# Ledger of designs, part 18: VH-VL binders against o27280

Target 1, 266 residues: o27280
Amino acid sequence: MDSMNVPEVLEIKRIVEESESVKTFIFSWDFRREVRPGQFVMVWDFRDEKPMSVSLIDPVRSEIGISIRRVGEFTDRVHGLSEGDLLGIRGPYGRGFELMGRDILLVGGGIGMAPLAALADEATARGMRVDALVAARTADELLFLDRLEAAGVNISTCTDDGSCGFKGFAHERLLTLEENHDMAAVCGPEPMMFQVMRILDERDVPAQLSLERYMKCAVGICGQCCLDDTGFRVCAEGPVFWSQELSRVREFGRYRRDPAGRRVPW

## First folded at step 13 (VH-VL)

Design O3
Fold by ESMFold2, fold request of step 14:
Structure O3 (fold): chain C 266 residues (1-266), chain A 119 residues (1-119), chain B 112 residues (1-112)
Amino acid sequence: as target 1 above (266 residues)
Amino acid sequence: EVQLLESGGGLVQPGGSLRLSCAASGFTFSSYYMSWVRQAPGKGLEWVSAISKSGGYTFYADSVKGRFTISRDNSKNTLYLQMNSLRAEDTAVYYCARLDDYEYGMDVWGQGTMVTVSS
Amino acid sequence: QSVLTQPPSVSGAPGQRVTISCTGSSSNIGDDYDVHWYQQLPGTAPKLLIYGNSNRPSGVPDRFSGSKSGTSASLAITGLQAEDEADYYCQSYDRSLRGSWVFGGGTKLTVL
């Protein structure tokens, strides 16, 4: 029942190259262990263990997908794996996204689109109208566009360099969009999420934002994922928080913490 | 089997406080948005407040904003309404209701608890 | 003043057809938000009668029906029976009120 604290060793069933730097690793999954969009898993490569977002939840095929961006030694090693290789997976952990109403806005920056892609599938399946604002630095880094389009999502893009869609930041594009959503879900670089949240708050749009923090135990024991002012643990009470919860958190968008707990600028 | 049961109503002086509880049973409480609706004697229904599944997002009618606080404890299957700075206009039967998060309807209601604000 | 407007009362003889209107605005019913109907028998809590404009919960007779058009909705009761004497409320969601649930003022149905 509580065996989610012990990694299950799973075979990589399929690898999807989402971009030059992002791959989705697909595993068979027994959905008696329910998984919700916005939850994360701990991925173990037999040397180190890191939290990764679930980007595909497919009960029909009995599959989950985990999207991983190559950013360091652990992710370099995982990107070097092939179909048939093994990884340890424990979880899922954390609080997933809630849905509300019939019109949802997704705002994703970079790899932050991964959990939002899973949410888009759930939202469209229950009949919601889904608008997605997909942001990246360049066109080549925009993620999941074909998948979102196939799901019937209305896509707007923005890129820092203007190579696709609106030239500029996600929050700048958001200011030019129609204000007709019942809720929003946001995931990406924390400075982007902070700016997007401020706009959504002014519009009275309930928003859920997915935070990333340093994690070790994934069940709230070690304290490494704590937010200051509130005592929230991202791995236990998050990673998804409502905007009303985050408005009480002084560190959100302003700094982060290193493994020793020190405040470090973004 | 599905049931909502309100408690905590009573007689309170103007300016006073009261906390209502709503015990839920027969369904997975944490899977639903919840709402409070009130009805003054001889009057119609007035929506008061709503709360998300986790309790992390709350909604209030303008008439109660700043005075009432909705909350929930999913480990105890209980919804709460803390009412402060009560006024005579708050006199009503207060209903707990289960809220559909897609269609915005209220499919399960409690029997209500009476709050009377009078000196 | 309610955001949704209902007639204060309607009446009908047993076996007749009665309709109850619910008029909203472009920020609620007219913005394609669903309309729900509740029946409140004297001295009791409200009970869901119609949801999602026209759907009946289990146990609600098919002589109750709902419809929506433009900024307005209607509850129809055919084959009126004495036990239908109650108050009836429509309810929707209104985006212009910073996201709030709104009820009509209620309609008292009298059966003769």
Scores: ipSAE 0.671, ipTM 0.854, lowest interface PAE 1.4, mean pLDDT 89
Fold by OpenDDE, look of step 13:
Structure O3 (fold): chain C 266 residues (1-266), chain A 119 residues (1-119), chain B 112 residues (1-112)
Amino acid sequence: as target 1 above (266 residues)
Amino acid sequence: EVQLLESGGGLVQPGGSLRLSCAASGFTFSSYYMSWVRQAPGKGLEWVSAISKSGGYTFYADSVKGRFTISRDNSKNTLYLQMNSLRAEDTAVYYCARLDDYEYGMDVWGQGTMVTVSS
Amino acid sequence: QSVLTQPPSVSGAPGQRVTISCTGSSSNIGDDYDVHWYQQLPGTAPKLLIYGNSNRPSGVPDRFSGSKSGTSASLAITGLQAEDEADYYCQSYDRSLRGSWVFGGGTKLTVL
């Protein structure tokens, strides 16, 4: 089956409640169809379709997981589903994360930890040392801590309110960490990613960042997810970009475009 | 068979430019970091540049930074090295090498192409 | 001027054991990165001889062995043969140099 065109109707095998607002939906997956951390799928609830990052890749169980934060009408409907219910899944799409070196740093904010959790599993399976800076507004919004710990990841937490770990933002916590890594993977609110990238660049740490933009087609045709001045399509050339690529993207960390194509500030 | 084949070497004047190519075959090119290594006549090996799998991140030795540009076309299984502002000290055999993405070893080498910078 | 230091030359008679040292620093060989060794026969391209400190690729005889300790590595050749006459290079990675692949200066091995 061509993964680029037709949604496959899949049964929700399991639902994991990650937090009050985040659920992971698990599906059976044929791994003859390759999927990489950092790639996304289009999730179709037979009314609307939204891009979602793959947060779990389990070849042993032949499963994938998609973590979804409840943020609007579509996600409200999806969160109302139960095990055994159906969703349309097409993909995977986009460029995923690359791995290099012996040790990597993961910096994630909120639901941004979803693709990073999948990356952590791959990295640790390869024998890499993984440090993860997990950030959220509050302790209750920190995601995948138990999963990461079980995988052997060294976790540092950061919360805006100080309810867990470092009180402050991810980039502030990063400034207090002196150790460098072979590479970093970053995903979260774009303002966070922007600040984190700046620090990593100053430290000459190769970094990959996963961007979030409004996506419609997911196949690089409609142009809705195009980045200004570069022509990069987040769905095709991304969503994972190297810091060197993003240095050419003027809008990164500054503004985004809404579904109507209007510039909106972060 | 896994193979790398360099081309594009030749004689160029100081300040001139040259573009090297490396054709890869026998493996999934896009799954590997790639590198250029050079060897001046009678001298040792010197790493020149490296590039990520997707081509989105590049590395350069200080000796060539700002003058050389590494790139790749994964659809053509080809690695490139654009060399500008060439100097006499850039004279060397230039090797294309496949990199291990974990151990950083170079497990596949081309036969090299000779670049001579001379007035 | 090489980041990794090797003796410029070593020699041995057929059947003997020779060792080539490779000395780096905490930012490269240390505990953080593996050392690889390459053999370059006269007039040929380098060939990977040892990877990951002590592993041999297919086709490399077991009389070649590698080891690493601290900030140094060593290549040992037992049962030296005439065809072993070549240049040998150690290689590692150094992230303190903005992510650089670093080579030793090379060692010329002469079989007497």
Scores: ipSAE 0.891, ipTM 0.949, lowest interface PAE 0.5, mean pLDDT 95
Fold by OpenDDE, fold request of step 14:
Structure O3 (fold): chain C 266 residues (1-266), chain A 119 residues (1-119), chain B 112 residues (1-112)
Amino acid sequence: as target 1 above (266 residues)
Amino acid sequence: EVQLLESGGGLVQPGGSLRLSCAASGFTFSSYYMSWVRQAPGKGLEWVSAISKSGGYTFYADSVKGRFTISRDNSKNTLYLQMNSLRAEDTAVYYCARLDDYEYGMDVWGQGTMVTVSS
Amino acid sequence: QSVLTQPPSVSGAPGQRVTISCTGSSSNIGDDYDVHWYQQLPGTAPKLLIYGNSNRPSGVPDRFSGSKSGTSASLAITGLQAEDEADYYCQSYDRSLRGSWVFGGGTKLTVL
């Protein structure tokens, strides 16, 4: 058994309240085990296990952060935890984001900003210009704004209700932005990502998108996260995919598989 | 020692196909974008194609788009160029080059492999 | 024909200073993409000479220098030596061409 596949029981070092529904849990991390933005870990609360994106990578403090949105029973339990409590963490898994060029556009929706925040830190550390389009339903759901601003990211906000920034959806805001970038990284609701990718493709901007699928093993064995036609395993070949790869994925932006393997629309 | 070694060049008739390989050594192959650059006899350098670190994104010059396919096998530290529907104007020395992912420079070059398309 | 424009040839006597220009456009050099220079000796593969407009890789003597301004770049060679006789190419990137690495037409440097 590979040691990386055995959950490591870690103490919650700190908890950051990102929003009413999102908390970031900070853990000490041994960076002899490399972790990249866009990769995920399996979080185990000793009852259930769920994949979560890494939202903070801090080699200086030897810490990682995992941002979790309260959406169900598992996350309810996790949100009830306090500093000093324990969680099991195994990973990291999956393919993370690649960086290229001098400037990058980040397009994130809701909790999708989690991996992008980590990517922003890396990009800015490399001296890249980072523009971020941060989208949410309402102003109070916009994530990581202060963190991104502190990192020197140029932020554009978008809210469905217009309570902050552009009123509308991320792809609509993107249409109003004429500047192109060397590449883009996208993460959020799949319908949003689908529309954003379409626009970026039309503009010939290389784009990477992080997909979310039901995951069980996280190591490419069980097949629960397989994408139709291509056979891509989100946990192994992803979760980060290039737009050119996703162009071959028929289900992208259209449907996903539930735990029973049934097609479920977005 | 960091090096790239091309192979697979040769003589081929118009309309034919050829597959080039580039073996990389001395560095973490999967950490770099890779590129093919060609040079016709007595002519200048022309970029042909590039590929992302994972191989998930590819770039092509208009002159070869639809005919050439760049790919890579990171487990074998090898870059490939599948050339189909070859034309006389494709005759050139083909170089494999390592790309810098920030400044877009090519800091490592192979010795090149000659491709001749002739009847 | 080439996206970046170079003089086809330049010449100089040993010990002299020569410059090679590279002219681009607003979509490449003018879009603040870095310019790189390559030296190609006869019968050999190109070698990176200058990267990031003005940086020298290890092993490249300081008599080689690069600069960039506006839509143009320049390679300067001081103390010209016989072994400098070669073809020189500038290179940049152009995102308006669906992401293309673009080269100059090359300049043949002759040492008299």
Scores: ipSAE 0.909, ipTM 0.953, lowest interface PAE 0.5, mean pLDDT 95

Design O3
Fold by OpenDDE, fold request of step 14:
Structure O3 (fold): chain C 266 residues (1-266), chain A 119 residues (1-119), chain B 112 residues (1-112)
Amino acid sequence: as target 1 above (266 residues)
Amino acid sequence: EVQLLESGGGLVQPGGSLRLSCAASGFTFSSYYMSWVRQAPGKGLEWVSAISKSGGYTFYADSVKGRFTISRDNSKNTLYLQMNSLRAEDTAVYYCARLDDYEYGMDVWGQGTMVTVSS
Amino acid sequence: QSVLTQPPSVSGAPGQRVTISCTGSSSNIGDDYDVHWYQQLPGTAPKLLIYGNSNRPSGVPDRFSGSKSGTSASLAITGLQAEDEADYYCQSYDRSLRGSWVFGGGTKLTVL
């Protein structure tokens, strides 16, 4: 089998338009290379390379999906591609989500729902009860609702502008929910994740959170994605962390480092 | 063959420390939650601690919280229990157990290792 | 002291049917968490006997059966045999205790 660290040139099999700013690119995948929800791949457009979470894992169809939000030059180029075009994919990398128990709460914001959608599929396939709190700025930015519903997920929505579901932020909606779960998985804007984690910790709900940091090598060598104090590498020890691990990370929810190593507040 | 083998038990004075180990074989260790369960002489089973697959999340019974630390090294297929500030009531056979994929059941047990706390 | 309540002892003659009860509360068994049963022969480690309320692992005779209703569970042993003499423990989970695995106090089964 080819080296995991060498990009494989793959044809875009299908493109699903999830929203105005998000597309899911589907690729044929050899599942001799195992992939887990929460892991990421490096996507190469032959000019630049970026880490992207896997949002679909389909062993039956031998496919994976990568959901990409249009946010800059790289993603603009990728969004300009069509079915049949080529991309380089290497991976998967990182630590994915764990599952345990009878029920799970998913809390996702924006593109953060990408890895959670994959996790939802696995959890429902296992027979778990899955509740999902899906957050976005506006109704048209809510992701994967039809897919989650089809999987039997109980969905609660919240939007900043109140155009769908609860008007407000995810952590505010969570405060209104009384039911606890055996565990939670969280992914989205870091300020959201920080607030959600605090609530879950107070409720003694085990939680996993997926972090985003500037990433270069993806193999734990360059240190660009290293978290302050702990030395955790998001690409190696993460991107999925337990809440108990993140409790030791002062950086979490407060700032990140840019490619030059400068602290940038959220 | 799926197997768990505990070690590290022995006699220790009150206030002392002891570290238990559990060697796992015959299965993918990193794919399972693990737990420690103890049994005082002539008494019933008492759950002590549990740990997630990656080791990133730990659970403790109130009776041992703050004194015991569960950890694991997946590269060595080994589960650990660091016991500090030991008390007489901690005297027990300590079992290592694998948590199954069924809801919070324990499908594999070690033979146990005896810990005696006495002056 | 045990979160789940079991009778301390049960006895029966060979060939008879015996039942062991396990009573929980609304925060564990009553919260629809599964009940598991363990058999502990004298001088040995516990062995999983019933998982998921009523399922038997490979190697466990069909003489053993489990059931769950409301806040209680029950282990039934039919055709009681001498080798069934052991301690039996029920186990569940309780999230109200910050996520705790909870055991019954155990039941000593004597075969007369």
Scores: ipSAE 0.912, ipTM 0.954, lowest interface PAE 0.5, mean pLDDT 95
Fold by ESMFold2, look of step 13:
Structure O3 (fold): chain C 266 residues (1-266), chain A 119 residues (1-119), chain B 112 residues (1-112)
Amino acid sequence: as target 1 above (266 residues)
Amino acid sequence: EVQLLESGGGLVQPGGSLRLSCAASGFTFSSYYMSWVRQAPGKGLEWVSAISKSGGYTFYADSVKGRFTISRDNSKNTLYLQMNSLRAEDTAVYYCARLDDYEYGMDVWGQGTMVTVSS
Amino acid sequence: QSVLTQPPSVSGAPGQRVTISCTGSSSNIGDDYDVHWYQQLPGTAPKLLIYGNSNRPSGVPDRFSGSKSGTSASLAITGLQAEDEADYYCQSYDRSLRGSWVFGGGTKLTVL
């Protein structure tokens, strides 16, 4: 009989305001529970439980950071918390990013930059050249720019309204960028990821993309996070997939599922 | 001791198929990219294929694309090469090699398995 | 089909210094990809000799050295010994070949 992990109740050590709508909650963490960029945790506020990406992995300070965008009732309650308050955390879960080569491209849209910020730290520590294309609707929603710059990441920005950097979508900006990367990592709105993946495939750049799906158990038992065509469970075989794996997935870029399991176009 | 051991070589006719295996031991197999390299009799080394740690991304030399499939089973510490539509020029000793994912070097090699394609 | 060019053979007397060249292009060695060298004794599998342009694995004598400049690399063997008689291959990565690993054609070293 399989079992589900019970959330560990942890104290919020520090809160970082990343934007008006995004906060990073930092906790002490025992790294005997290994955490890799691209993995996620389930955050429990004693009423409900939601998957959240890990954005900071700091074994030296024994800290983990979880970035949360305010989008509804659960995240509103969590954003109302203060340092010293408690949250339940279970995990980490899922497959994280692999690194390859000396040059990596990160393409992040909105909160999708959270797992990529953690990856950028690992890549720069390893000595890789890191280029990041950071996308958002407006300049105020661009995430982690100071942190990425401090790590030595070469940043390009784009905004839908043109308030910072290139005016337009991430894939449009990507067409004008250097093509000389050994690999790419992509996270953000699924339509953006689909278009970015097409461009990277044409360039023969190996790409890993992080998917978001509805999750209940997070350990691969309940089937709520399955991808239609492959049987891949996002919480177990993902959330990070290689572009070659996603080429076999009919639903990628085409539709998503709501909490009731209904098929919803993008 | 870190070891790679290939098997599955043999004599096949043109157009035939063969599957090579490479058993890994002495290291965390799932933490490494892996590769196949071949050497025709009396000739030099030729890279054939490589595969990511999870098995989710594969690379192929142009000479084998569409005919060969690299795969791995991390639960069995085994690398595979499925060779289809074999040709006389595929005749070679096939080596399994461990790849460094940063420097792109091959630091551990197997002893090789011989594949002969002839009528 | 060698992407990297090596001389087919070199020779030297015991105690001498020999060098083996490896010439690539701007899409491999010249794009700052590392050069690795392998020694293959007769009838045996290749063995890593030099990695990351100039580093020696444990057990490789310091009379073997590697260097890289521009689009080319060189393996130097000083104090040549009879046991050095082997084939030597350079290897790099080439971005323009759709992300492929590339070997030189090999150099037969004969110890006279």
Scores: ipSAE 0.671, ipTM 0.857, lowest interface PAE 1.5, mean pLDDT 89
Fold by ESMFold2, fold request of step 14:
Structure O3 (fold): chain C 266 residues (1-266), chain A 119 residues (1-119), chain B 112 residues (1-112)
Amino acid sequence: as target 1 above (266 residues)
Amino acid sequence: EVQLLESGGGLVQPGGSLRLSCAASGFTFSSYYMSWVRQAPGKGLEWVSAISKSGGYTFYADSVKGRFTISRDNSKNTLYLQMNSLRAEDTAVYYCARLDDYEYGMDVWGQGTMVTVSS
Amino acid sequence: QSVLTQPPSVSGAPGQRVTISCTGSSSNIGDDYDVHWYQQLPGTAPKLLIYGNSNRPSGVPDRFSGSKSGTSASLAITGLQAEDEADYYCQSYDRSLRGSWVFGGGTKLTVL
């Protein structure tokens, strides 16, 4: 019952095309292995293994959904699969999002909306009022809008090119929104998250932010997912961190690391 | 049976330090926000501090900011309050409380531990 | 003083009804944050009496009831009994205090 260490081979039950570049792969899931929004799984295509966020958690139908953006060789291969094809899944891993209060703000950039869509379902189910700021480069890349609306989420959009909603960056749109939230959850490109966190800190809104780093073991042993100043391991102590934790992390928003561990600019 | 048990109280000089502990049992400790509340002799309840489920976000009353540190160890089901630079007005019974993260109420309380700050 | 205001004392005869008020502001009760009530018997820890404005935990007699309107809340005790003699505190959350839990100053109930 050490599912965290060995991939379980599962059949793709359904595929949802979320955009030209994003698909959600749905699997049957035994919820004796609990899954929380913000946790991740390692997806194995029998050649390589990559961390992916869970975007759908449906205990009623015994299903999970994993949203995958086509960005390279591994994700190209996975996007080429059909219903009935097999993938290995191990997990879940990491710390998920906590909820607090009655009003939550979600700020998602691109594929970062995936774990936030799962969180939105949980928040609305417990009676919270949910506002979502959904950001992308273009209108065609805005994710999960219909699903969020059906869940009763109040949606604001922004696009870099202005093709839908506010023209500009997520943090610029955030400055024009009401300051009436008990907490926020943020996921997307790290430069966006850094700017959003600064605004939320000035508003005294507790915020949780989901980070990505290079991973091998997913359980914190190999050290490849460590952050500089605190020794936080994204796969073990994260991927979700509170803003108070992240304020002490020097590298957040300033640089990233390549697969060899070298510091590189954003 | 759901229980909270505080310990670590005692007599301490002004400017001194003391660490309180709260042992939790009978519930999933890591699923709850936690709080410290104090009550000076003959006075009312005063909220002191609160902490998120993971321990990653903390809240403090103005009267203790910079002097007190709340923390938790979920592997040991224990809540802590590190109290530094103690003053006479910190003299109180300190209660550990389980905090609801939606309604913000406190549904389980310990019996308290007495802290006396006196020369 | 406390951001939530309660009368310092209230009294009543056995069998009567008493009400304890709790007055807040637009940054706590008036911002639709819930009000909770606690009973503290002499020499004991506080006990949750009413949560979420009007809900009664298991084991609390239905003589105790709560309500909230605007920036204020009330605890009502009917059929007053000698064992109801205690201190009563209201509590809410205040957004203007950088996220603070706030208690009323407490009300000593005396049963005559």
Scores: ipSAE 0.689, ipTM 0.857, lowest interface PAE 1.4, mean pLDDT 89

